Miniprotein binders against p81326. Designs and how they scored, part 44

Target 1, 226 residues: p81326
Amino acid sequence: MLHFGGFIMEINHISKILEKEREEYIRNKVEEYLKQGFSKDDAVNKANQSWRTYIGHRIQDVIYNLLKKFLKDSGLKVTTDKALNNRNLPEELDKVKRLIAINYGEYLFLPDADVIVYKVENNDIKIIAIISVKNSFRERRFETTYWKLKLKESPVTSHIKVFLATPDKDNEISYKCPNGKPKKMRIILEYELDGIYFLKEDFEETEKAKHFGKIVEDIIEISKKL

## First folded at step 3 (miniprotein)

Design gB9
Fold by ESMFold2-Fast, scan of step 3:
Structure gB9 (fold): chain B 226 residues (1-226), chain A 80 residues (1-80)
Amino acid sequence: as target 1 above (226 residues)
Amino acid sequence: SMKKIRITIEVPDEEFAKYIAELIKELAEELGLEVEIEVRGNRIEIRIESDDEEKLRLLVEWILILARIYGAKVEVEIEE
């Protein structure tokens, strides 16, 4: 019988660690840029830009490790698009890559699948879900939606759940109608994707928009139907 | 060189046409492409002008994918 109290505790600890990590990262990067001859204002701006890139990768790593840890006892496996881009791929991961790759005539590309959950049954691989991790929505905000729509076109990939995971610190998609005005991005993402999981407490919860703490239970339930 | 592309999309109804038009507008803005989009009933007419062939290709491919998923009819005309 699975108990998810430890998972919720882990998420809360990770959120606090990321906040402390930001302060230290920014201080160190400002110092680095100042040593390179940049002005104080330029150094601060560059440090903030560097943090946005860094935190994106950091959040992806955290989510990967959390899912790997908490899905292990349910017979589910977790990998990353970074692992799938390795030159010498193990047979199992090569099969995972082939099952999510999208055909563009002479070319084959992977979707924006930061984290991939799959299972192995009778030496056959079944992809359960892909998770796109977004720290902000300033650039390429509908990239995840594009990949969801592409995956729906093939009977091989149409069953794959596409989830978005985000801290959404700028409140870009946290509410459908903040201040009475519809937010197109939140409405579109919720409509097209299979779920949005927030790494924050303040957001409008729906059947498809949930706290990240619910993702493990949801993935396990989906896997039982496949 | 500048490429001019005209795309016409026909969907089941006007509300759906408006929805698809907004998705296309957002993608074009993301790609930094200036597009003219007009919704007339259940039809969407798009005109794009750009010398960035890669961005044009990506937008056109995305539109074709949307059309296929929603059972829409699409006409693409390339003018040089």
Scores: ipSAE 0.000, ipTM 0.107, lowest interface PAE 20.2, mean pLDDT 77

Design gC1
Fold by ESMFold2-Fast, scan of step 3:
Structure gC1 (fold): chain B 226 residues (1-226), chain A 87 residues (1-87)
Amino acid sequence: as target 1 above (226 residues)
Amino acid sequence: DSEELEKLIEILLRYAKRLYERAEEAARRGDYETAIELLKDVIRWLELAAEFAEKLKDPELLKRVAELIKEAAEALKEIARRLAEES
């Protein structure tokens, strides 16, 4: 809880920066495509497509940096699956990698975990949470759910919380039953995962579906139980 | 709790055993580079198991894990020696 208010302020600040970055990015890309001979409609569509790819990577980095900054005073550490895939790992990160690995018979694989939160206590490492960051649900829609179900199979990993963080700008999982019709993806993701954190204001809030501003407080509370 | 730690250690030992068997198979095929990498991973898993065994205050289990680490380390030295001799 130490930085809850500061975290909310930082999220609001970043949201304004990202909105401004989007406007500039789209303007520049439209101009670029127009120079290449595309029609105005095609240029706008291509620019929006390019932004969706760009913002996906950008949001992952933002979430990593925000969590690293706001969890450190609570004794919590943050890493990424990219860091764990480095050839030479420090002892601490090697242990983190081993503690989140999933068993496939004689093989062990890392889940796709964009951001990993853990703590070190008495030289013991405890994994608190894995956060999957999804800008869109077109390509890897159920991957986070698959990894959650696999992690539940082992006493080594069954305690690990699996969260989804998403701006969900296309409203793919923002509501459980829009226009009276159940949204299968939202319902399944909420049921199977430990939480969904929205990087937007307009969504249906539940016990497990919350604004991203609550993630730091939730992670700290979970860590106290471990 | 202690029951959870016991299960965790069993899983880690099972992972290490499977990797060790794969290392021996690679060595039999003359693939010493693969065998060495697998044995390094075996030792990493066993070292983690040893840390948990120490927390369990189980001296017999800790001794068994230490013996497995020694066995894997000796196998790694032997295979590294064979790789060097082939040059």
Scores: ipSAE 0.005, ipTM 0.393, lowest interface PAE 10.3, mean pLDDT 83

Design gC2
Fold by ESMFold2-Fast, scan of step 3:
Structure gC2 (fold): chain B 226 residues (1-226), chain A 83 residues (1-83)
Amino acid sequence: as target 1 above (226 residues)
Amino acid sequence: SDLEKRAEELIKLAEILIRYAERLLEEGRPEDAIRWLKLAVRFLQKALELARKNNLDELAERIEKLIERAKELIERAEKIKES
């Protein structure tokens, strides 16, 4: 478990880095918007909106890099939907793209899969998991669920695990029933998805809702059954 | 003590970023390494400003050496990117 212990430590360190980066980013953006003539309240709101876009890209990159590093020794490979959208694909990635694409009559579309984990055995490719990375749930909150349901409809893709990874800083899905009131978003996401992995310490843990530190071990276990 | 605590926190975060960037370089990801190293330099420059304003010469020297290391790693990453 040396590798898993190291992974958990790196997640904790990176979480602290992202929190500090947020403070500096917001401060700088507020100052920038104030210079543009926006009110203090508008500047703060715009800075927070800018941060949500910025951090989304940062978290995706961090997750991709961490999974690539810690899954390598298990013979697992990691790619991104951005890589699969390149015009000229290596043969291996072209096969990944074809195996994950969803049929809409005469059209084929890729699910919105920020990070994709797969394995290659005897020149055959098995897609293990798709990971959707969400920094906030203000819009497109059930997009990951839609793709899970579409993948489940085909015998080619029905085995693919669909995970959500999120820092959930606003506690939008951290608890199923805070103060006795059911949170529809958390309940539906947990019900339909194969797992939710939190990049935070404070959340309601279940068999499907776990700390992000457990994702490497879970993916390796799933891959052994495929 | 509050100022030294702030400086030490920035140094610790920068050291984590430098370590992460070194691993990214080992994995052949120089562009990603450069992004993290630039963030580390920003944290260290802020820590250096705090140390200098309070005449903490030993701390300032330690921070300057970390900035030099981070910049050397950026230069190495830029060369890998061009290769």
Scores: ipSAE 0.000, ipTM 0.208, lowest interface PAE 15.4, mean pLDDT 79

Design gC3
Fold by ESMFold2-Fast, scan of step 3:
Structure gC3 (fold): chain B 226 residues (1-226), chain A 81 residues (1-81)
Amino acid sequence: as target 1 above (226 residues)
Amino acid sequence: DRYEVVIIIEGDPEKVREAAEEAVRIAKELGAEVWVYERDGRIYIVIRGLSEEEARRIAEEIRKIAEEKGLEVWVDIRKLE
């Protein structure tokens, strides 16, 4: 598709914007903490912790906006689990919410679906993919895998592709066997999930582990088979 | 907030098919989404997008249809929290 070159350019452009945003964010947070009476070292540490939280949400927003923009011409729609948790939902989003809900006996709960891609055909909604965005794997390292396994249990949701999107700056899952030692987290995530999309250039590429620049093309291909 | 009904029917295959077709018809008339699948020798009918009142009504209606056909039926009503 003609959009793929533009998509890659937009990813590169946004990466540079995020670098400048980080510098300004850290500078401002350090000043705030210094005014509160923290030492320089404590202020810097707190600013870095604050950035890690901020960038997680920021990357989710970036991915949502990129996918919404570049999937629109293919007839695909994008929403977020945050949007689905609003009490007053349009009919279409209410249907999306019900189509990704997971069964827990008497209860239905939404998976952790940072970004959701779906299509509408003849008033019928088909969920294409759920994308989990992870900036760090220190906590909840297998949460995305848990949701994938739960979704597979129901014929309503078993067709939904579950993807992980990550910059993986700490190289936590970029390689299966760094220095010859197996990395359990990468192996498990790649095995259970439908794909891992890296927002970085240096990683061990496989059929299921690719550059984020491939995600639009992959999603469009999947949607044509549904 | 929105409710789901899961209906599990077991028995004579021809009667099970009749009951399942009737359940699908009722669900579609309500504008609900419905899935039918087979697992472990049983037919499962999943209906999503119901209000609490609609869920209770459709569950009882389909139970009655299945029982009148001499089928074993189990109905589960779930809440989307």
Scores: ipSAE 0.013, ipTM 0.513, lowest interface PAE 8.5, mean pLDDT 84

Design gC4
Fold by ESMFold2-Fast, scan of step 3:
Structure gC4 (fold): chain B 226 residues (1-226), chain A 80 residues (1-80)
Amino acid sequence: as target 1 above (226 residues)
Amino acid sequence: SMTKVVLIIEFESDEKAREAVERLKKIAEEYGVDVWIYIRDGRVYIVVTAPTEEEARRFAEEVKKIAEELGGELWIDEKS
């Protein structure tokens, strides 16, 4: 099998696993809440809220593991902002953290970089891309855009690609208005970010808004230019 | 391609570290180097990008001078 064909096959396989996982998770959580004395309607609502939190972390883990597996042959390395926030860091990850941290006077903060892709060649670290993973972003609507704009302010970080990866199950940024125009949020995100990768089939692709299956090829191509 | 260097200065106080940051920002502008500077726990981290290795070296010499004047200890981040 081709490298990119294998990637798409794994995405399809995992999508089926996640759907079955959702059914079992909701069923078990409803039963759990009913045992705690909640009404059926409250139990269902709480189970759905619990799933929204769970699936957010689950999708981040899936994307991290997929990118780690499929970028390795290209000499690319993958880490997470959670790994970079560990108190005791290996030297390599400490260098990655320094290259993406943003200065706010007395404080340093990492951008919202759920997944970070970098390379190490001749003892030099180059950050390729950061990927923000959002299952829902009603409360954090333009967070990824904010970090993109902050990274652009410095010559050290302005080359770093900033991507959004999202299933967009609520059609918040993949929906077209009745007049055929995208929503304002979609227009702004697509304009400011380097790319949006959808973990869904039902949307119109553009140069910057693509199916998630294209992310590995795009990252490898970007890396060759650095 | 541009040259990138990471320099670290350790100071005994945050006040000296902040003074070093202000001086380094002014000098970076004069030398035409792009610099990202941050401080943590009395250490000043300086990420330098310069058009040539020679220009990076000249800026590093100014960094060393500032470190000496303010009683800091300077070292270059080891690549690995």
Scores: ipSAE 0.000, ipTM 0.133, lowest interface PAE 18.4, mean pLDDT 79

Design gR1
Fold by ESMFold2-Fast, scan of step 3:
Structure gR1 (fold): chain B 226 residues (1-226), chain A 83 residues (1-83)
Amino acid sequence: as target 1 above (226 residues)
Amino acid sequence: SDLEERAEFLIIEARYLIWRAEELLEEGRPEEAIEKLKEAVRILQEALELARKNNLDELAERIEKLIERAKELIERAEKIKES
């Protein structure tokens, strides 16, 4: 009954840690830029820009570790595209890599798959979901959508769920226009992807756009049908 | 043929420059658009020479039409620049 309650509590705990980490990171970066001869205002601006890059990688690591911990008891395994780019892959990860690779004629490429959830039954592997983790939507807005559409083209990969996980601190896809209509980017992402999971409190939930706390439960339910 | 494939590659490069120039014109940046369009014309003229030398009449006709379009866009951009 409290299986997913522990997950939500750990998300809340990590959220508090990340906020303190932000304060300390910015203080340290401001000092560093001041030592380099930048003005106080420039040092603060540069520190904030540096944090935006840092937190992107940090959130990916957090999501990976949370999913790995909380999916283990359900027989589900978690890996990353970084792990799959290692030249010396264990047999299990080599099979995972082959099962998510997209064909481009004479070439094969991996989708943008920050976190990959799969299951092993005997020696057979089933890919459950790919999770793209995005801190901002400034430049590469529809990359995740592109990979979803490519995966749908093959019977080998068409069953794989593609999720987006994001704090969306700039309200780029959780904002509604004054008339209550979502932004075009939100409409397209929600339509094409299998789900969006927000690492923030203030947004309107839908069937496919949910609080990140629901992701473990959703993935387990999907895995039971495969 | 190998030469025909090379001409197609040049056409693709020129089409990309024309597309970028059209976007620059929409953004009110005619000087940059003119630079892209002049480069597109240069590339297309190289492709046209290659097509004509190898008696690829249909391809040469397609290239001539693209050169005309690029020149028309240059004329339009010059008028925007003057305004």
Scores: ipSAE 0.000, ipTM 0.089, lowest interface PAE 19.6, mean pLDDT 83

Design gR10
Fold by ESMFold2-Fast, scan of step 3:
Structure gR10 (fold): chain B 226 residues (1-226), chain A 81 residues (1-81)
Amino acid sequence: as target 1 above (226 residues)
Amino acid sequence: GSPEEEYRRLIEEAKKLIEKAVELAKRSGNPELEELVKRAIEALERAIREAEKAGDYEFAVILARYVIWLAKEIIELAEKE
């Protein structure tokens, strides 16, 4: 087992924890909806819909914590767009925010950067990668692509890798049509982004579309060139 | 050198390149180049504010480099007109 075997083991362990969390979450939500007067069938349906929303946020937290833990030994730091939107920022995070911000005239906006990887060398901060986490592609499916294109417009940010991480449980971008061709959305996302990392087993890997277990090694390799 | 020293050097280079970009874009009569010049000037003004008002020379250096790049692109595009 190489250094990153521990990362893959942790992903497997967390998957089991998430299954137990799902059971507890659904049980509690069914009880809550029953108390509100919904039928048993409606309560179960609403609980499942609530879980889909919950797991989206939960997956972002999981990815953040995994990357923070496994990149630390390589001298890399990890933060989130939520942390960068705090009013009182530590100096280091304020610098990270400014290095990622995109200029719209007098206004600076943050990209859709759920997880941000950076390094500090000689008090200089270099942004390595931005990871957008998507549990579903029903809405805002090309938002990550828009931010990638905006970041490419400036030499300040053009080096930043933009990755998509997704379980894609509904096979929205990992499904092939009967003729063997990927869906248009998959083609566009893979073409424009620097990579797609799937948190699932059942898909065909390409040079840019990989199992999530490879993300730590890829980020470390990129960081060595900066 | 320090970020403050780097900022002072880069901002002077940015100002000179912007002056050239403004002149060439105006001669071209191309409204798209004139719009890029406007954006470059706004970024230059932002770099100065970040340095002088906020004391953030590290961010000001990044903005100054962006202005230099954009001004050079405008100059190159104007020359191809």
Scores: ipSAE 0.000, ipTM 0.114, lowest interface PAE 16.8, mean pLDDT 79

Design gR11
Fold by ESMFold2-Fast, scan of step 3:
Structure gR11 (fold): chain B 226 residues (1-226), chain A 95 residues (1-95)
Amino acid sequence: as target 1 above (226 residues)
Amino acid sequence: SEAEELYRKAEELAKKGDYEFAAILFEYAAWRAEEEGDLELAAKALLRAAESYIKAGNPEEARELAEEALELARKLNSPELEKEALELLEKIEKS
């Protein structure tokens, strides 16, 4: 319980820092675009688009560091798909890569695994969860679902939990339509994935769709069953 | 390119009758093609994905993708792709 309270406190602190960071970033970018001769409205729109790109990478780094910090004492390890794409891998990470790679005949692909949680027992690796971090769904709406379906096909990977973590600032999957129904993308993602963790307050929580503050507790409970 | 390789793998799945996975892989090929700047391949992949979803029994998903392909075809000023998208949308409406 104490560890989970600390995690929620850190998330609240990071959220406030990111809000201030956004205000300063947008102010600076608006000034930059105005100096280039853009109108006020165009400068604001371009600054907002620039922030969306920036915050996507920023959120991935934040999630990685938070999970690494708060899972450490539970014997769980955290890595990234970027770390696994190095040509020379430590033996441990090489084993992690092999346990999540998907076979397409002559080709092996890594799933969209921005963050990977695993444990080491008796020199064996067990993958607990893969977390895809999405700031926007416009370009790759079902990529995470595709990888989940592929991982289910193999007895080696079928146990791996696939989670989505997203601020969903554009309300693409967290709000309901005027008729009270969830959007199609939300229905599909919630049905196929093992969980969705929102980095926002304004949504209806379900068994699978939760506030990001619950992810550490959930991962630890899953790891106990492996 | 990676998009072309994904497109070819999706075609192989469709030939085997695995329309659900073919559709998903064609969608992925489309998004990857957009990243690579190959908008013509992106439009073609969206149309193949829509067709695969129809065969898999998911006409509503097919409609969204066909509409996206139509918008892209019009941006590309491609009468061939526009015609294919419109024909597919008409087929969806009748099923």
Scores: ipSAE 0.000, ipTM 0.155, lowest interface PAE 15.3, mean pLDDT 79

Design gR12
Fold by ESMFold2-Fast, scan of step 3:
Structure gR12 (fold): chain B 226 residues (1-226), chain A 95 residues (1-95)
Amino acid sequence: as target 1 above (226 residues)
Amino acid sequence: SEAEELYRKAEELAKKGDYEGAARLFEEAARKAEEEGDLELAAKALLRAAESYIKAGNPEFARILARYALWLARELNSPELEKEALELLEKIEKS
């Protein structure tokens, strides 16, 4: 029997590490801005703005490393869109890129695939899922939905699960309106995507909107059906 | 309202030919209009954002926003907004 308590423990441990990293980052950036002649209040504001940009990349990296670690023994492999945009790709990653890239005439575009999960069977590659990581929904809220709809148009890519992973700190899609109805953005994203995984505790779970701690088990189960 | 202020600023950017900036600001105006409960302004802002994205060379974002505007137009029972959204979607498909 596979036991996934270790994954939840790592998530909790990483959350503590990120909080400590935030404190160090803010302290160092405040000192940097003070040396440039900014006031204490301005330095703090600029440091917090810098952190918001930094944490977006950090969350993507953390999710990649956690999934790589916890999917390894299930025969699943994990890569990123950054790795696929490398000039010289290993044959395996070149195949992954071709299996998720969308053709626009002479051009190939990668979907919003911050993290990609795949498996290798008999030297053939099967893409299991792509995960879009969003820290904010202030603009381009439906970008992930666009890519899901494009992937559904081809028999090569129609089986690929498209997931959204987000802390949703501003409660943009994890909260209901005062009338008890979810916001239209939440309804659209949940309807069109294969799942939403929240990196937060306070929200109403549904069949498709879940705590991030469930993602490893879900991906393994999906992979068994392919 | 704050949404109306954002909408006006976006129009000024569009007049200057900054279509990418205009599109982003119209999208923000739409979000703010939804928060304020002004769904008519939200639909109009989404259509302006879609037009600006087409001019900026990003028809994929335009299609998503135009579809959302179509949903809002139908909820508002506004034939004028529905027609405008459908015409935009047809223009995107042809290009």
Scores: ipSAE 0.000, ipTM 0.191, lowest interface PAE 14.3, mean pLDDT 80

Design gR13
Fold by ESMFold2-Fast, scan of step 3:
Structure gR13 (fold): chain B 226 residues (1-226), chain A 95 residues (1-95)
Amino acid sequence: as target 1 above (226 residues)
Amino acid sequence: SKRVEIRIRVEADSEEEAKFLAIEIVYRLWRIAEEYGLDIEVEVEVRGNVVEITIRIEGDPEEKIREVAEKIAKEVEEIARRLGAKVEIEIRVEE
């Protein structure tokens, strides 16, 4: 139960549905690995690793589809880094790829841009935002900030907003000061990025750290200034 | 005090869309409650591609609560329309 600004909210069903989906996925994968000859402990471990990969792609796909549907009437277009890796790119997507690619001498690399929002005006493409989707922060906690800093170095890409979207189920970046001590990861991510959007109800909200439901409105507002 | 209960049922094209509709609707309700300075209680249940939301508002004056209930209905219909979802809204006033 969340009480804020004269408001009490209970959202338990999304979490329960995701947990049920997780339980079913893991049961099926454990059975699959057992049939392959793995021990019970190895099967459970592999199923959990498989779930982490699956849920990452699942959340990314859901965010992509949500943004595509909600932004359609605003004249905004949405694509993914996977779409940009196709060899036969349409002219429009080839231009999008070139406008977000980072130059390392003879090499070009795409940032961690799971979802990309752009607009087309007078045959000119303007990138509005890129969204990095992270389920956990164990191994690559500052990767998104690295890409943000690199994009800021070029006049072509410095205007691009870089957002992080995360369920943060382990409360790794939901709060700044657990036990009265600074949570450095949250502080650094919020400082360097243009926004953090949480796919959960309980977190310390700021001007840059918001509920995911705010992202569509924010993107539309940003696009009107460009 | 007057009490209003709003029951909303939204049917989306997929379970993923239903989950995100629920998130967007609840966030919009939070913003409305904050704008009007009202205490509202929200319960959300997602079953497959169906979202059921129960909203309870208590306070005075009655006119303000009715205005908020109508605004909630309009905002939810707009959110559902953007995703091509079906929506059913029932508003009940208790005295």
Scores: ipSAE 0.000, ipTM 0.250, lowest interface PAE 15.6, mean pLDDT 76

Design gR14
Fold by ESMFold2-Fast, scan of step 3:
Structure gR14 (fold): chain B 226 residues (1-226), chain A 95 residues (1-95)
Amino acid sequence: as target 1 above (226 residues)
Amino acid sequence: SKRVEIRIRVEADSEEEAKELAEKIVERLEKIAKEYGLDIEVEVEVRGNVVEITIRIEGDPEEKIRFVAIEIAYEVWRIAERLGAKVEIEIRVEE
């Protein structure tokens, strides 16, 4: 609650670290591709494409660590879908997995839940939110929306908030009306999801589309109502 | 100004499908260019079942031109994949 200023400071600090990390990554990859015989223009392009893949994994880790750090004092816990896929789960995480899994007859599947926020109350687990982290949309642009709709079908999971967190470097959903008409993907994602949190400065802000800096206070507020 | 060149090669199952793909891609490119207020040069060659498209974009700031180039690449890939065509896309940033 009282650490929101600290959260914004950490996001700004991490942004500067990621910018420097990008410069070093691109420089090293350009040198690597030049040594392989690519032209300067091709090397730069390939290095930028490589960075896009790398940053996807990096952003997920950053979001997990930030949320874990800043939600701790509010009694909230954070885990990942990777942690839930371990063969030998602690009892607490096994309960978390069962509370977000979606039933398909004989099969249970986890939603696109890169980061999961929950609380423990009287030895019972309550899931607060799941966050899908997307660096690019491609073939999987509405996967998060599908999982939101499936979670709404059950009284056990219908309260769970589903958020999208994205740097949206390709500018695919950042602008609502670039030509006087919103893009289909932005309309659908904003309509169906509980929120979109941008890891960038330049985007069209709405009630549901916000800077990532707002996510901690939003999650804490949601938790209080459950 | 930053210059970006996008080279696209699409291989369809037939000459008829190649022509249809070329038309759909060009239509989408024109809409994207209009959406972002950019002048783009588009060169299209259809040879049998193969479509080769070269797109040149020039403008500022660099980040805007790069985002538009990536959006174009994504939309072309989407159109080609939905029709079962093989696609190769190459993006070059010119100094």
Scores: ipSAE 0.000, ipTM 0.090, lowest interface PAE 21.2, mean pLDDT 75

Design gR15
Fold by ESMFold2-Fast, scan of step 3:
Structure gR15 (fold): chain B 226 residues (1-226), chain A 108 residues (1-108)
Amino acid sequence: as target 1 above (226 residues)
Amino acid sequence: SEELIKEVEELVRRAEELLEKAIRAGDPEAIRFAVIEFRYAAWRAKELGDKELLARIYLRIAEAYIALGNLEEAVKYAEKAAELAEEINSEELKREAEELLRRIREAL
């Protein structure tokens, strides 16, 4: 109960840090592009494009660190697909990699699993959830749903919850048409996935589309049922 | 790396033990888990370029699919093993793959 208030406070604190970081990043990149000979307008546009790429990686790191911190006391562990792609894996992470990998004939691929939550009980590993982090839906809109559908095909992976976490700053999936209907992309993502967690305040919550502040509580509850 | 190949060989040994135990127990879910272990080992062997180890792993996957009654998948893996055996000029692996394919065809 009390733990979730602390999580929400951390999210609010980090949000303020990210806004300050954005201002400094844009300022520095504009100066850099001006030195390269770009016009003021082009420099600003390029700086904003660079920020959108940067913030994608930054949000993944933020989510990883927040979940690792707030799930630790619940006996849950957190890793990343980057960690699983290292050459020498500890035995525990090697088992995680095997339990989440999808078979394509002679090839194995990891799903779009930016963050992976699992538990270890009696030296056995159980994958709880994977979280795909998207800051933009301009390309690869349904990749997360593709991975969800592939994971459902195997009894080894069919129990794994697949979540999307996104600030959705461009209102691509949190927008509602004037008639109140969500866009097709939002409808499909919400239908196929186990949950969508928004890193923003201005949207309407549903059973599966929630504020990111609820993710720790939801993951702990799911883990108790497995 | 020779050290990385030995690591994959250890993964294969553990998967073989799992498969043998699962087949004796008649446990299809345990057999499927052994296939997951072998598929991971195959992926690592392929990345390391160890075609001989990869062919042996494919033969074990084919045996697992025979035990599961999935003869179509068993044929695919046995054929991949035969192709690799031919590429590396291994008469031993070629014979094992051909024998497995013969058994599968007789069961169809």
Scores: ipSAE 0.000, ipTM 0.280, lowest interface PAE 13.6, mean pLDDT 83

